# Designs tried in a protein design chat: VH-VL binders against q0atu2. Part 235

Target 1, 119 residues: q0atu2
Amino acid sequence: MLDKKARIRTSREYRNVFEKGKRLSGRFLIIYYVENALDNNRFGFITNKKIGMAVIRNRIKRQLRAIVREYQGQVKNKHDIVLVARAGIGKSSFEGMEKDYIAIMKKAGLFARNANKID
Key: E = the ipSAE of ESMFold2; O = the ipSAE of OpenDDE; V2 = 0.75 times the mean of E and O plus 0.25 times the DockQ between their complexes.

## First folded at step 11 (VH-VL)

Design y44 (framework fv_dusigitumab)
Fold by ESMFold2-Fast, scan of step 11:
Structure y44 (fold): chain C 119 residues (1-119), chain A 122 residues (1-122), chain B 111 residues (1-111)
Amino acid sequence: as target 1 above (119 residues)
Amino acid sequence: QVQLVQSGAEVKKPGASVKVSCKASGYTFTSYDINWVRQATGQGLEWMGWMNPDSGDTGYAQKFQGRVTMTRNTSISTAYMELSSLRSEDTAVYYCARDFGYDSGEFYFDYWGQGTTVTVSS
Amino acid sequence: QSVLTQPPSVSAAPGQKVTISCSGSSSNIGSNYVSWYQQLPGTAPKLLIYDNNKRPSGIPDRFSGSKSGTSATLGITGLQTGDEADYYCGTWDSSLSAGYVFGGGTKLTVL
């Protein structure tokens, strides 16, 4: 799924996405994204202390990883994408986070919508 | 060459409002939260709240709830902190500071503005 | 007042070593990373230590940090007159109504 190759790991790599990438905000999520020179997509996840206690932040992080993994086949190749959870995300349902993710990714032009329509 | 430059000193009467600005340069303004910290005369540092310049989300210390508003104007990379219903005990130096911590494990202020002195007197 | 406890003052001679303590609870220092800030007279605070024991670029290795349980310590070796300042610890407080919290500050005098 989101193996070692598909994850943004270092502070330098996160910083690169923040400083050089584009950004789009949704209701519960902000994405920062930039094309990379690799053969694959990489994802990063940020659940800042401002969201709430560690148990809530860890739940959100796990749920976001699950959502990203579910839809990874629809994401256009060669992007580094960082998902930042907004302070209010702790009150969202899983379905609410999933819908927000899909909406943002489509708006960013990162989903292969033409291929999905035929299915 | 990260810089946070704040507006000049203010003198206000009790009951008035003050709005302090903090202009960021040398980095992507929307990528880092801005925090506000004050220091009353002869006292220590007191955290007031955080503001996310990308989303506009805020979180305020309960002591300032109902009196403080933190906003931004992304077109000029400027953060604002407005404090209303001023009292003499609000006389302090007000600082903006960048929150470098982008992950849940980190929360610290790597760059600070020079401070804005606000004096509340009749 | 202040939820993190620091001694109000410490003093030592040039070339000596000093330590400044910062004591909290499980909801703040016990659960979160600690930072230290130096405030020279008449200036804004400056980040000195972050993530318990890391130095930003430009901070000499005479400054060190550590954390054990619910307490943190700032160490300064080879004291110089230019180190005379107020020192503040800071951390996130995970309790229901709190956010970022600072210690009360310690005034370091180099005699």
Scores: ipSAE 0.017, ipTM 0.666, lowest interface PAE 6.3, mean pLDDT 86

Design y45 (framework fv_dusigitumab; at its last look DockQ between E and O 0.73; V2 from the best seeds 0.78)
Fold by OpenDDE, look of step 12:
Order: sequence, then C-alpha cells, then structure tokens
Structure y45 (fold): chain C 119 residues (1-119), chain A 122 residues (1-122), chain B 111 residues (1-111)
Amino acid sequence: as target 1 above (119 residues)
Amino acid sequence: QVQLVQSGAEVKKPGASVKVSCKASGYTFTSYDINWVRQATGQGLEWMGWMNPDSGDTGYAQKFQGRVTMTRNTSISTAYMELSSLRSEDTAVYYCARDVGYDSGEFYFDYWGQGTTVTVSS
Amino acid sequence: QSVLTQPPSVSAAPGQKVTISCSGSSSNIGSNYVSWYQQLPGTAPKLLIYDNNKRPSGIPDRFSGSKSGTSATLGITGLQTGDEADYYCGTWDSSLSAGYVFGGGTKLTVL
C-alpha cells in the first residue's frame, strides 16, 4: 500500500486537482495532475460504477495502486496525481493497464529524467 | 490491413497556413495516437507532436508550440495537422504515423502515411 | 542538431556486417526503449526495430538492435544491395519537454 503521505485523501484535495490540474487520457486511464507545495507526490484513485460491480472496482483500484507504487520513484516530485479508471479498464490485463499508465505518464512529462520501464 | 493515407501535395506562400489530412483504416482509429513527423529535403526526421484521436489531447514539440494544431474527425477516421505562419523552412514532406505507446508503454511508429509534400515559396 | 547522434554515413560490401550507433542521454535512450527506422530512397520510413532489439513481422533476422546505457546500436549482417537506405534511431525523451526524438540519420551505402 502507498504511504499515507503519498495519498490524496480529502475531497478538497481531489477538487483541487480537478479544478487546477491538467488532464490527459489514455486507453484505460485518465490522469489529472497538478503541482503541489509538498516535498512528495500524492496519488488519488477513482473507480466509478461505469467500470462494473464493486468487486471489479476494488480489484482495479488495487491494481492501479500496485502500478503506481511500482513506478512511484520514477515520478517527478511535487505533484498531486489522480488516476481515473475508464470504463474499458475492467477488460484489460494488469500488463495492459501498466503499459497504459506508463504511456500516459510519459506523455504528461511526469516521469523523472532517469525513469525507465521496469521489465 | 493498417493504412494511413495522406492528402496531396500543397504549395503555400509564406505566412499562410496548411492543413494536411491523414485517413486511417484497418484498425480502431481511436485506440492509437497519431504522430506527425516532417522531413525537409535531404534532411532527417523531425517529430512534431502527437494527437489522441479519442480524447483529442495533444502534445507538441516545443519548436512548433503556438503554430501547429493537430485535430481529428473520428467519424471518418481522419487526423489533421495544421501548420500556420508558414516559412520557407517549413518546406518538407510531412508524415503521419501511428504510435503504439498505450499498447507497449514505449513509443514507436509502426505504420506511416505516404507523406505529403508541402512547399512554401514566395 | 538532432538530440540523438548518429554517424552521417556507413558503407560496406555485400555480405558484410555493418553497425550504426546512436548516442543519446539519460533522459532519452537512458530511460526509454529505442526504435530504428529504415527509409528507402523516395519512400516513407519503415519500422525496423522496436524495444531495443525486437523485429516487427517481415523484418529479417539480419537486422538486430541493442542498447547499453545511453547508446544504441543497429546491426546489419549479410548486407544486401536492397539495404541501401537511410536509418534513423528514435526514442522518447523524458525531459521537461517530453516528446519523441530522432537521430540525425545514417546513410548506408552498399559498395
């Protein structure tokens, strides 16, 4: 699980990201991202009912957290990043989801200079 | 069979704008980003930017910021690249290309259009 | 001028082996997979190698790719006259201005 300090936890924090942040869409994910005034990154996760049943949503959220945790050290610092799962993500593999995350984060310019794909 | 078919050659005057089209077929248009790459005569390849046909999101090379606009019409699976304030240095062959970033997490262009020659001259 | 550096030209006789180098930095080749493109005269570029060393369908095993550190290499064995073309390396750059970057290109002449 992500460290407590690495989590977006409050509605206010989420609203701030949505209102002031940038948005990019991948195949399975939409990311909202904005700079924060902290010394660390914070991540939020949204899985709405369009994805499927609660069991599916929870699975997706766990998978997304795992992906974010794996690549956490490669993300440029001082960002609040919200991952919104798209409707089709329920049919994606973990690997597919990971690839999508990597691609969208790269296009957002959020990976650090020395960031690379982990095989 | 994946195909990208581009519009025909263009001749423009300096200061004008050019809009090149790229019609995709043989795959789900909205599933892959379209990139634009140009090549001046006798020169190398120069990446211009990417466009997500699903969302319309774009990312442009800094060199072309404010001068390039990449759009799409999903109903006809066509991507567009418009370059404004044309200069003689913009004379080049312009290619559209599909990237597979969302499939692989790495970016490369597996299919290319045939290219569109844009000539900018007084 | 290109972000990635390639030799401007290489040449060899038919049947020989050639290598084309591609030098970058930690933000591009050092952080991302490299792709290679072949451009025959008067044609659009064609994907030759992706993910450092993988060949798309239809690309013969005479073509190989490798990556080490911030450099990549394209290898061509059993050189054929039909291999005469321009070759470009490319990769994503994860710098502040994230985007794709190409090498300057290498003209391969078959003697």
Scores: ipSAE 0.868, ipTM 0.942, lowest interface PAE 0.6, mean pLDDT 94
Fold by ESMFold2, look of step 12:
Structure y45 (fold): chain C 119 residues (1-119), chain A 122 residues (1-122), chain B 111 residues (1-111)
Amino acid sequence: as target 1 above (119 residues)
Amino acid sequence: QVQLVQSGAEVKKPGASVKVSCKASGYTFTSYDINWVRQATGQGLEWMGWMNPDSGDTGYAQKFQGRVTMTRNTSISTAYMELSSLRSEDTAVYYCARDVGYDSGEFYFDYWGQGTTVTVSS
Amino acid sequence: QSVLTQPPSVSAAPGQKVTISCSGSSSNIGSNYVSWYQQLPGTAPKLLIYDNNKRPSGIPDRFSGSKSGTSATLGITGLQTGDEADYYCGTWDSSLSAGYVFGGGTKLTVL
């Protein structure tokens, strides 16, 4: 699980990312991201009802959290990052979501050199 | 059969702009980014940027920031690259290429257009 | 002056083998998989190797790739006159101006 300090928690924190951040779309995901004033990164996740039923939305959110956790050591520090699931994500595999995330994060310039995955 | 077919050769004067087209077929156009790469005569390959045909998002190499615009028309599966304020050093063959990053998480170009020669004379 | 360094040229006789090196840094080859492209005279580049060592369908197994640290190598055995081409390595670079980078190219001559 993501550490408590690595989570975007409040509506104000989410609003700041959407209002001040940059946006980049992949095949299954959209990321919004902005520098923060902390020493660490924070992540937020949005799945809306158009994605599917609650069981499907919960599965996708858990899979995205797992992906973010696996690669969080590679992410440049001091960013708030919100992952928004796109409508077609329900038919994606875990590997498909993972590849999409990697591609978007590289294109956003958010992966640091020599960062390590969290085990 | 995946194909990328580019527009024909262009001759331009310094200070003009050029817009090269790249028509895709044989795959879902909006599922893969299109990248643009150029090559001056006798020189190596130079990456210019990427464009996501679904969202219209772009990322440009720093060298071309402010001079290049990459766009698309999804209804005809066509990508475009426009380079402005042309100079003699912009004389090159310009390629479009399909990027497989969303399938693999690693970027490489599995299909290339035939190239478009742009000559900036005098 | 290329971000990735390749020898300008290599040559060998038909039937022999060559290797082509590609040297980079931690922000490119050290952090990302490497691809190789073949450019026959007067043609567009063609994908030859991806994911460091994998071949697309239709590329014979006498073409091979490897990566170690911040360097990559393309190997070609059983050289044929049709292999005479320019060869480029390429990868993503995750530095401040994130983007794709190519080597300067290596001209292979089969004599």
Scores: ipSAE 0.731, ipTM 0.898, lowest interface PAE 1.3, mean pLDDT 91
Fold by ESMFold2-Fast, scan of step 11:
Structure y45 (fold): chain C 119 residues (1-119), chain A 122 residues (1-122), chain B 111 residues (1-111)
Amino acid sequence: as target 1 above (119 residues)
Amino acid sequence: QVQLVQSGAEVKKPGASVKVSCKASGYTFTSYDINWVRQATGQGLEWMGWMNPDSGDTGYAQKFQGRVTMTRNTSISTAYMELSSLRSEDTAVYYCARDVGYDSGEFYFDYWGQGTTVTVSS
Amino acid sequence: QSVLTQPPSVSAAPGQKVTISCSGSSSNIGSNYVSWYQQLPGTAPKLLIYDNNKRPSGIPDRFSGSKSGTSATLGITGLQTGDEADYYCGTWDSSLSAGYVFGGGTKLTVL
């Protein structure tokens, strides 16, 4: 579970990331990201109806939060980052989503150290 | 069988642009990023950048920012690297290479094109 | 000019063992897995080792890799004349200009 201070909570904050941020696409994820004026990173998560039924969307959202939590120590500080799940994510495995996340974050220049902690 | 086949050798004058192609086959073109790496005669490998063939997103090495453009045409599974404002030191063999980042979470190049020789001379 | 440091050359006789070092920093080898590429004269590089110590299909177990801290090592045992090539280490660099970096290359001569 991510702490309250690490979550993007308001529509205004999401809008800021979408309007001012950079965008990078992976296989299952799109990230939007912008530097913030805070002392910490904040994450947002979007799972739209194109992914599938509520049960699938809720599972994906939980799994993405778990991935972000696991790798939060590798993320360069002072960023607002929104993860948008692509339609095909419902067919991915947990490991597939995790590897996609790591690759995107590295290519965005947002990971400062080795992100793979899992054997 | 995975293959990356590059366009033929080019001879250019200083100040011109060159556009090298890399045609992919044997896999889903849009699922793997294409990187470009060059090598001057007797020199080492130098990474130029990556291009996501699905999104069109790119990332370029700082040295080439402003001079390089990486694109693709998904209908023919072909990646392109265009280098402008050519100088004699751009004389090199240019390689395209597939990375497995989205599968692995780590970057390495599992398949390479055969290379395209670009000679810049007056 | 390379970001990762390799010896420019190594040599040994057929049947012997060599090791090729690759030294980096915390932002590259210290933070990411290392790969090794073999380049035979006049050819494109070929993936030899990935994820520090794994071999692609078709690469014999004579080739091995290891990583410790900010350095990596390629080991080749039972040297053959066909192993004469340039060897490059490579990894992702997580510094401000995030991207892939290569070592300067090591020319292996089988005497």
Scores: ipSAE 0.841, ipTM 0.923, lowest interface PAE 0.6, mean pLDDT 92
ESMFold2 (binder alone), look of step 12: mean pLDDT 93; pTM 0.953

Design y46 (framework fv_dusigitumab)
Fold by ESMFold2-Fast, scan of step 11:
Structure y46 (fold): chain C 119 residues (1-119), chain A 122 residues (1-122), chain B 111 residues (1-111)
Amino acid sequence: as target 1 above (119 residues)
Amino acid sequence: QVQLVQSGAEVKKPGASVKVSCKASGYTFTSYDINWVRQATGQGLEWMGWMNPDSGDTGYAQKFQGRVTMTRNTSISTAYMELSSLRSEDTAVYYCARDIGYDSGEFYFDYWGQGTTVTVSS
Amino acid sequence: QSVLTQPPSVSAAPGQKVTISCSGSSSNIGSNYVSWYQQLPGTAPKLLIYDNNKRPSGIPDRFSGSKSGTSATLGITGLQTGDEADYYCGTWDSSLSAGYVFGGGTKLTVL
């Protein structure tokens, strides 16, 4: 589960990831990521107004948190990672978001595949 | 329908740079990453890196970090791979290949260019 | 040296069955799906198998793939002269320097 310690909460922490981190883009997601000096990973989530109305943005945030939580055990430790939803994400399925997340995390070098997972 | 067509053979001197092109057709160019793979004469396939044609983001194999640059021009659906400070061991066939990873969550190359022979000789 | 280990060559007669092994580690084959590529002489590689055991459209069912632990296997039944080629396994490597890795290749000779 994503607890309070696994979340990026302050504007200063978000700025650090954006300014010092690496950036990779998928189809529906952009991630910014940087190594931290903590014993755990922390995640941030950004959905801007280009995605749609608040109800759509809130649904997407909930779905992204669920995906991150499901795969948190496969993420290499000691990273701050911010997920930014792209405008087109509102038309994606949950499965489409999940596949995009897996692919981009692997390309970032942050994610190992579960060998037994069936899509 | 899907095609990747690469530029012609190049002969370069040691220390020069080479820029290989890969023109995509038959699909939405910005929807699939392009990878570059090389093959030295009589040797196996060696992955060099990937490039996202929508964002311009790249990831390079550590061996090529600092010498390779992967770019694109979306108006003509063309990907480029530039390799600098050429050495004789860079003599190889260079392939571009389409990556389906974002649709599958896994990485594999479903379409390949025909290859570009680069010869580095004095 | 290749990260994934394949036999350098295999040989068989037409109509026979061959298997080509591909051995890796927990950070590559053990954690990720495996693909296989066929390279006919003088041509670009062609995708033969993806996601361990799936065939693209146009690939006959006499080609098959499997994976167990940190190893993968390509099987070819009903061997034909046109199968004479180099075969490469490939997968993502989830180690610290993440990237795609290929096996060293196996030359299949049809006798």
Scores: ipSAE 0.529, ipTM 0.868, lowest interface PAE 2.0, mean pLDDT 90

Design y47 (framework fv_dusigitumab)
Fold by ESMFold2-Fast, scan of step 11:
Structure y47 (fold): chain C 119 residues (1-119), chain A 122 residues (1-122), chain B 111 residues (1-111)
Amino acid sequence: as target 1 above (119 residues)
Amino acid sequence: QVQLVQSGAEVKKPGASVKVSCKASGYTFTSYDINWVRQATGQGLEWMGWMNPDSGDTGYAQKFQGRVTMTRNTSISTAYMELSSLRSEDTAVYYCARDQGYDSGEFYFDYWGQGTTVTVSS
Amino acid sequence: QSVLTQPPSVSAAPGQKVTISCSGSSSNIGSNYVSWYQQLPGTAPKLLIYDNNKRPSGIPDRFSGSKSGTSATLGITGLQTGDEADYYCGTWDSSLSAGYVFGGGTKLTVL
């Protein structure tokens, strides 16, 4: 789990990221991201019904939080980032989701230092 | 067999625009990014940008921001790179290349088009 | 100029070994995997090494790659005349202007 301060919680905060942020799509993930005026990064997670049943959506959300936590030290500070799971994510492995996250974060210019934790 | 086949040579005047095509076959076009790399006469390889054929998302090298546009037509598995406001310094061979590095969270180009020569002269 | 530094040329006799260096910084080679590309005269580049040290199918084992810190090395053993080409290293640059960068290229001459 991410700390409370590292999480996007309100509909207003999500709306701000969607309206003012940039969008970048990966194979299994879409990210929306914008600079914030805080001293830290904040992350939001969206898993829609198109992904599957609640059990699958909850597993995906849990795995995405674990991935974000693992790579938090590589993310350039002062950003609000929302991860949206695409319909096909339920068929991916944990490693597949992790590689997708790394690739899109690098393309977005959001990974600053030694972002590779893949064997 | 994976193939990227590019359009033929172009000769343009300064200030014109050129649009190079890259037709993909032998794989699922929307599953891998297409990158564009050029090689000016007597120089090395220079990366221009990436294009995601699924989403249409792009990322351009700063040098080409405002002059380059990368697009695709998924119905014919074809990527395009359009460069505007051409200068003599844009005389180069332009390559499209498939990015296989997605599987490792990295970037590398496993298949390349044959290249398109663009000559900018008055 | 190129972001990654390679020697402009290298030469050796058939059967010998050469190494080609590629030097970068913490934002590129120090943070990302390195690839190597071979460009024969008049042809498109060909992927020779990816993920620092892996060979695509069809690339002989006399080609090898390695990375240490902010530098990478391409090794070629048992040199053949058909190896005369330009060799480029490449990697992602995670700096403020995120994107892919190539070395300046090294012309290999087999004497």
Scores: ipSAE 0.475, ipTM 0.862, lowest interface PAE 2.5, mean pLDDT 89

Design y48 (framework fv_dusigitumab; at its last look DockQ between E and O 0.64; V2 from the best seeds 0.76)
Fold by ESMFold2, look of step 12:
Structure y48 (fold): chain C 119 residues (1-119), chain A 122 residues (1-122), chain B 111 residues (1-111)
Amino acid sequence: as target 1 above (119 residues)
Amino acid sequence: QVQLVQSGAEVKKPGASVKVSCKASGYTFTSYDINWVRQATGQGLEWMGWMNPDSGDTGYAQKFQGRVTMTRNTSISTAYMELSSLRSEDTAVYYCARDSGYDSGEFYFDYWGQGTTVTVSS
Amino acid sequence: QSVLTQPPSVSAAPGQKVTISCSGSSSNIGSNYVSWYQQLPGTAPKLLIYDNNKRPSGIPDRFSGSKSGTSATLGITGLQTGDEADYYCGTWDSSLSAGYVFGGGTKLTVL
């Protein structure tokens, strides 16, 4: 689980990322990201009802949080990053979501280390 | 089988623009990014940028920022690269290539177009 | 000059072994997997090695790849005249303006 300081928590914080940030799409995810004025990164997650029933959306959100936690040490600091699940994500595997995340984070310039092989 | 087929050779004057097409077949076009790579005569490969055919998102190499535009038409599975304000130094073979990033999290170009020769002369 | 450094040429006799080096930095080879491309005369590049050391289907096992630190190496054993080509390493560069980078290329001559 991400700790309190690494979470985007308020509507204002989310709105800032969507209004000021850049957007990149992968197969299963869209990321919005913007530099922040903190010494750390913050992450937010959106799974809308069009993805599926609540049990599916909760599974997806848990999987995305696990992926972010695993790679958070590789992410360049001072960014607010919102992961938006795309409609097709419910059919993906954990590994498929993970590869998608790595690819879009590299293309966004947000990874500084080799995220595909951590330790 | 995966295939990328590019448009034919072009001869252009300095200051003009060129638009090269790359038609994909044998896979789901929107599932893989298309990259553009050029090679001047007797020179090495030079990466120009990537384009996501699903979203239209792009990332350009800094050298080409402001002169290159990468687009697509998903209904005909075709990617495009347009290079403007052409100079003689832009004379090269231009390749499209499919990248594997979303399959593996690592980038390599598994399929390449045959290349399009662009000659810039006055 | 290219971001990744390769020798401009290498040569060896048929049946022998050759290696082609590719030297980079922590932001490219040090942080990302390396691929190798073969370009036969008059043709488009072809993927030869991916993920540092893996061969696509149809590439014989006399082609091999390895990576150590910020350097990568392509090995070719049992050299054949059909191996005469230009060889390029390539990888993602995760510096601030992230993008793909190639080595300058190595011309292999089989004599």
Scores: ipSAE 0.748, ipTM 0.900, lowest interface PAE 1.2, mean pLDDT 91
Fold by OpenDDE, look of step 12:
Structure y48 (fold): chain C 119 residues (1-119), chain A 122 residues (1-122), chain B 111 residues (1-111)
Amino acid sequence: as target 1 above (119 residues)
Amino acid sequence: QVQLVQSGAEVKKPGASVKVSCKASGYTFTSYDINWVRQATGQGLEWMGWMNPDSGDTGYAQKFQGRVTMTRNTSISTAYMELSSLRSEDTAVYYCARDSGYDSGEFYFDYWGQGTTVTVSS
Amino acid sequence: QSVLTQPPSVSAAPGQKVTISCSGSSSNIGSNYVSWYQQLPGTAPKLLIYDNNKRPSGIPDRFSGSKSGTSATLGITGLQTGDEADYYCGTWDSSLSAGYVFGGGTKLTVL
């Protein structure tokens, strides 16, 4: 599980990301990202009812957290990043989600310069 | 069969704008990003940017920021690249290319248009 | 000028093996998969190798790719006259200005 300090937790924090952040869409994910005034990154996760039943949403959220945790060290610091699961993600494999995350984060330029891809 | 068919050659004066089209067929247009790459005569390939046909999101090379606009018309599976404030240095063959790497978390271009020659001269 | 460095030219006789190098940095080749493109004279580029060492359908196994560290290599065995072309490496660059980058290209001449 992500460290407490690495989590977006409050509605206000989420709202700030949505209002002031940039948005990019992948196949299965939409990310909102904005610089923060902290020394660390914070991640938020949104899985709405379009994804499916609560069991599915919770699974997706766990998977997304796992992905984010795996690549956490490669993400440029001082960012608040919200991952919004798209409707089609429920049919995606974990690997598919991971690939989508990597691609969208690369497009956003959020991976660190010296970060190495984890194969 | 995947095909990208680009618009015809363009001749423009400095300061003008050019808009090149790229019509895609043989696959779901909105499922793959379209990239634009240009090549000056006798020179190498230069990446210009990407466009997500589904969302309309774009990412441009820093060199072209402020001058390039990549758009799409999903109803006709066509991508567009508009380059403004043209200079003689913009004379090149412009290619659209499908990005299939996005699906793998990487980036590579598996299908290319035939290219569009853009000549900028006084 | 190009972010990725390639030799400007290589040459070999038919039947021989050639290698084309592509040197980058930790932000590009070091962090991303490399692709190779073949461009025959007067034609659009064609994908030759993707994900460092994978061949698209229709590409013969004479073509191979590898990556180590911040460098990539394209190998061509059993060189044919039809292989005479320009070859470009490319990859994503995860630097501050994220984007795709190409090598300067290598002209392969079949002697």
Scores: ipSAE 0.863, ipTM 0.940, lowest interface PAE 0.7, mean pLDDT 94
Fold by ESMFold2-Fast, scan of step 11:
Structure y48 (fold): chain C 119 residues (1-119), chain A 122 residues (1-122), chain B 111 residues (1-111)
Amino acid sequence: as target 1 above (119 residues)
Amino acid sequence: QVQLVQSGAEVKKPGASVKVSCKASGYTFTSYDINWVRQATGQGLEWMGWMNPDSGDTGYAQKFQGRVTMTRNTSISTAYMELSSLRSEDTAVYYCARDSGYDSGEFYFDYWGQGTTVTVSS
Amino acid sequence: QSVLTQPPSVSAAPGQKVTISCSGSSSNIGSNYVSWYQQLPGTAPKLLIYDNNKRPSGIPDRFSGSKSGTSATLGITGLQTGDEADYYCGTWDSSLSAGYVFGGGTKLTVL
């Protein structure tokens, strides 16, 4: 569970990231990201119907939030970041999603440090 | 068998541009990023950047920003690296290499092209 | 100069053991896994070690890797004349200019 302060909540905030942000793609994820005027990071999550039924989309969202929470300390501050799940993500493993996230965040220059899975 | 096959040697004058190709086979081209690494005669390896063949996303080393462009043509599974405003210091062997990033969360180059020699002579 | 520091050369006799060091900082080796590449004369580099200590298929177990803090080490036991090559460490650098970085390379001579 991410803190409320660390969540993108409104449609206007999502639209700002999509319109003004940069985009990088992995195999299972796309990120959109932009610097914000705050002193903290905020994350948004998009799972569309191409992924599958609501139960699958809800599982993916929970797993992505868990991944983001685990690696929150690695992310350079002052960014709004939206994770968009690609259609194939429903067939991936948790580890596969995690590795894809790490690779994308590193290539975006958003990871200050990479750490092993936090227990 | 995974293979990366590069275009042949080039000789250029200072100020010209060179475009090196790297044709991939034996795997799904769009699933792995292509990196470019160069090596001047008697010198070490120098990373230039990465290119995602699915999205066209790129990331370039600061030293080459503004001079390098990395592209691809997915219909022929071929990556390209174009370096402009060539100087004698750009004389090197240029390699393409496939990275593991999306599989592992860590970057390493599991397959390499044979290299393309680019000579810039005054 | 290279971002990661390696000795420029090492030498040993056939059958002996050699180690090659690779030193970096917290933003590279300290934060990311290290790989090693072997470059035989006139050829492209070949992946020798990945994820600090893992070998690709076909790489014999006499090649080993390790990492401690901001340094990594490549070990080669039972040296053979065919091991004469340049060896490079490499890793991702998470600093302001995020990207891949290599060591300066080490020339191994089997005497």
Scores: ipSAE 0.793, ipTM 0.907, lowest interface PAE 0.8, mean pLDDT 91
ESMFold2 (binder alone), look of step 12: mean pLDDT 94; pTM 0.959

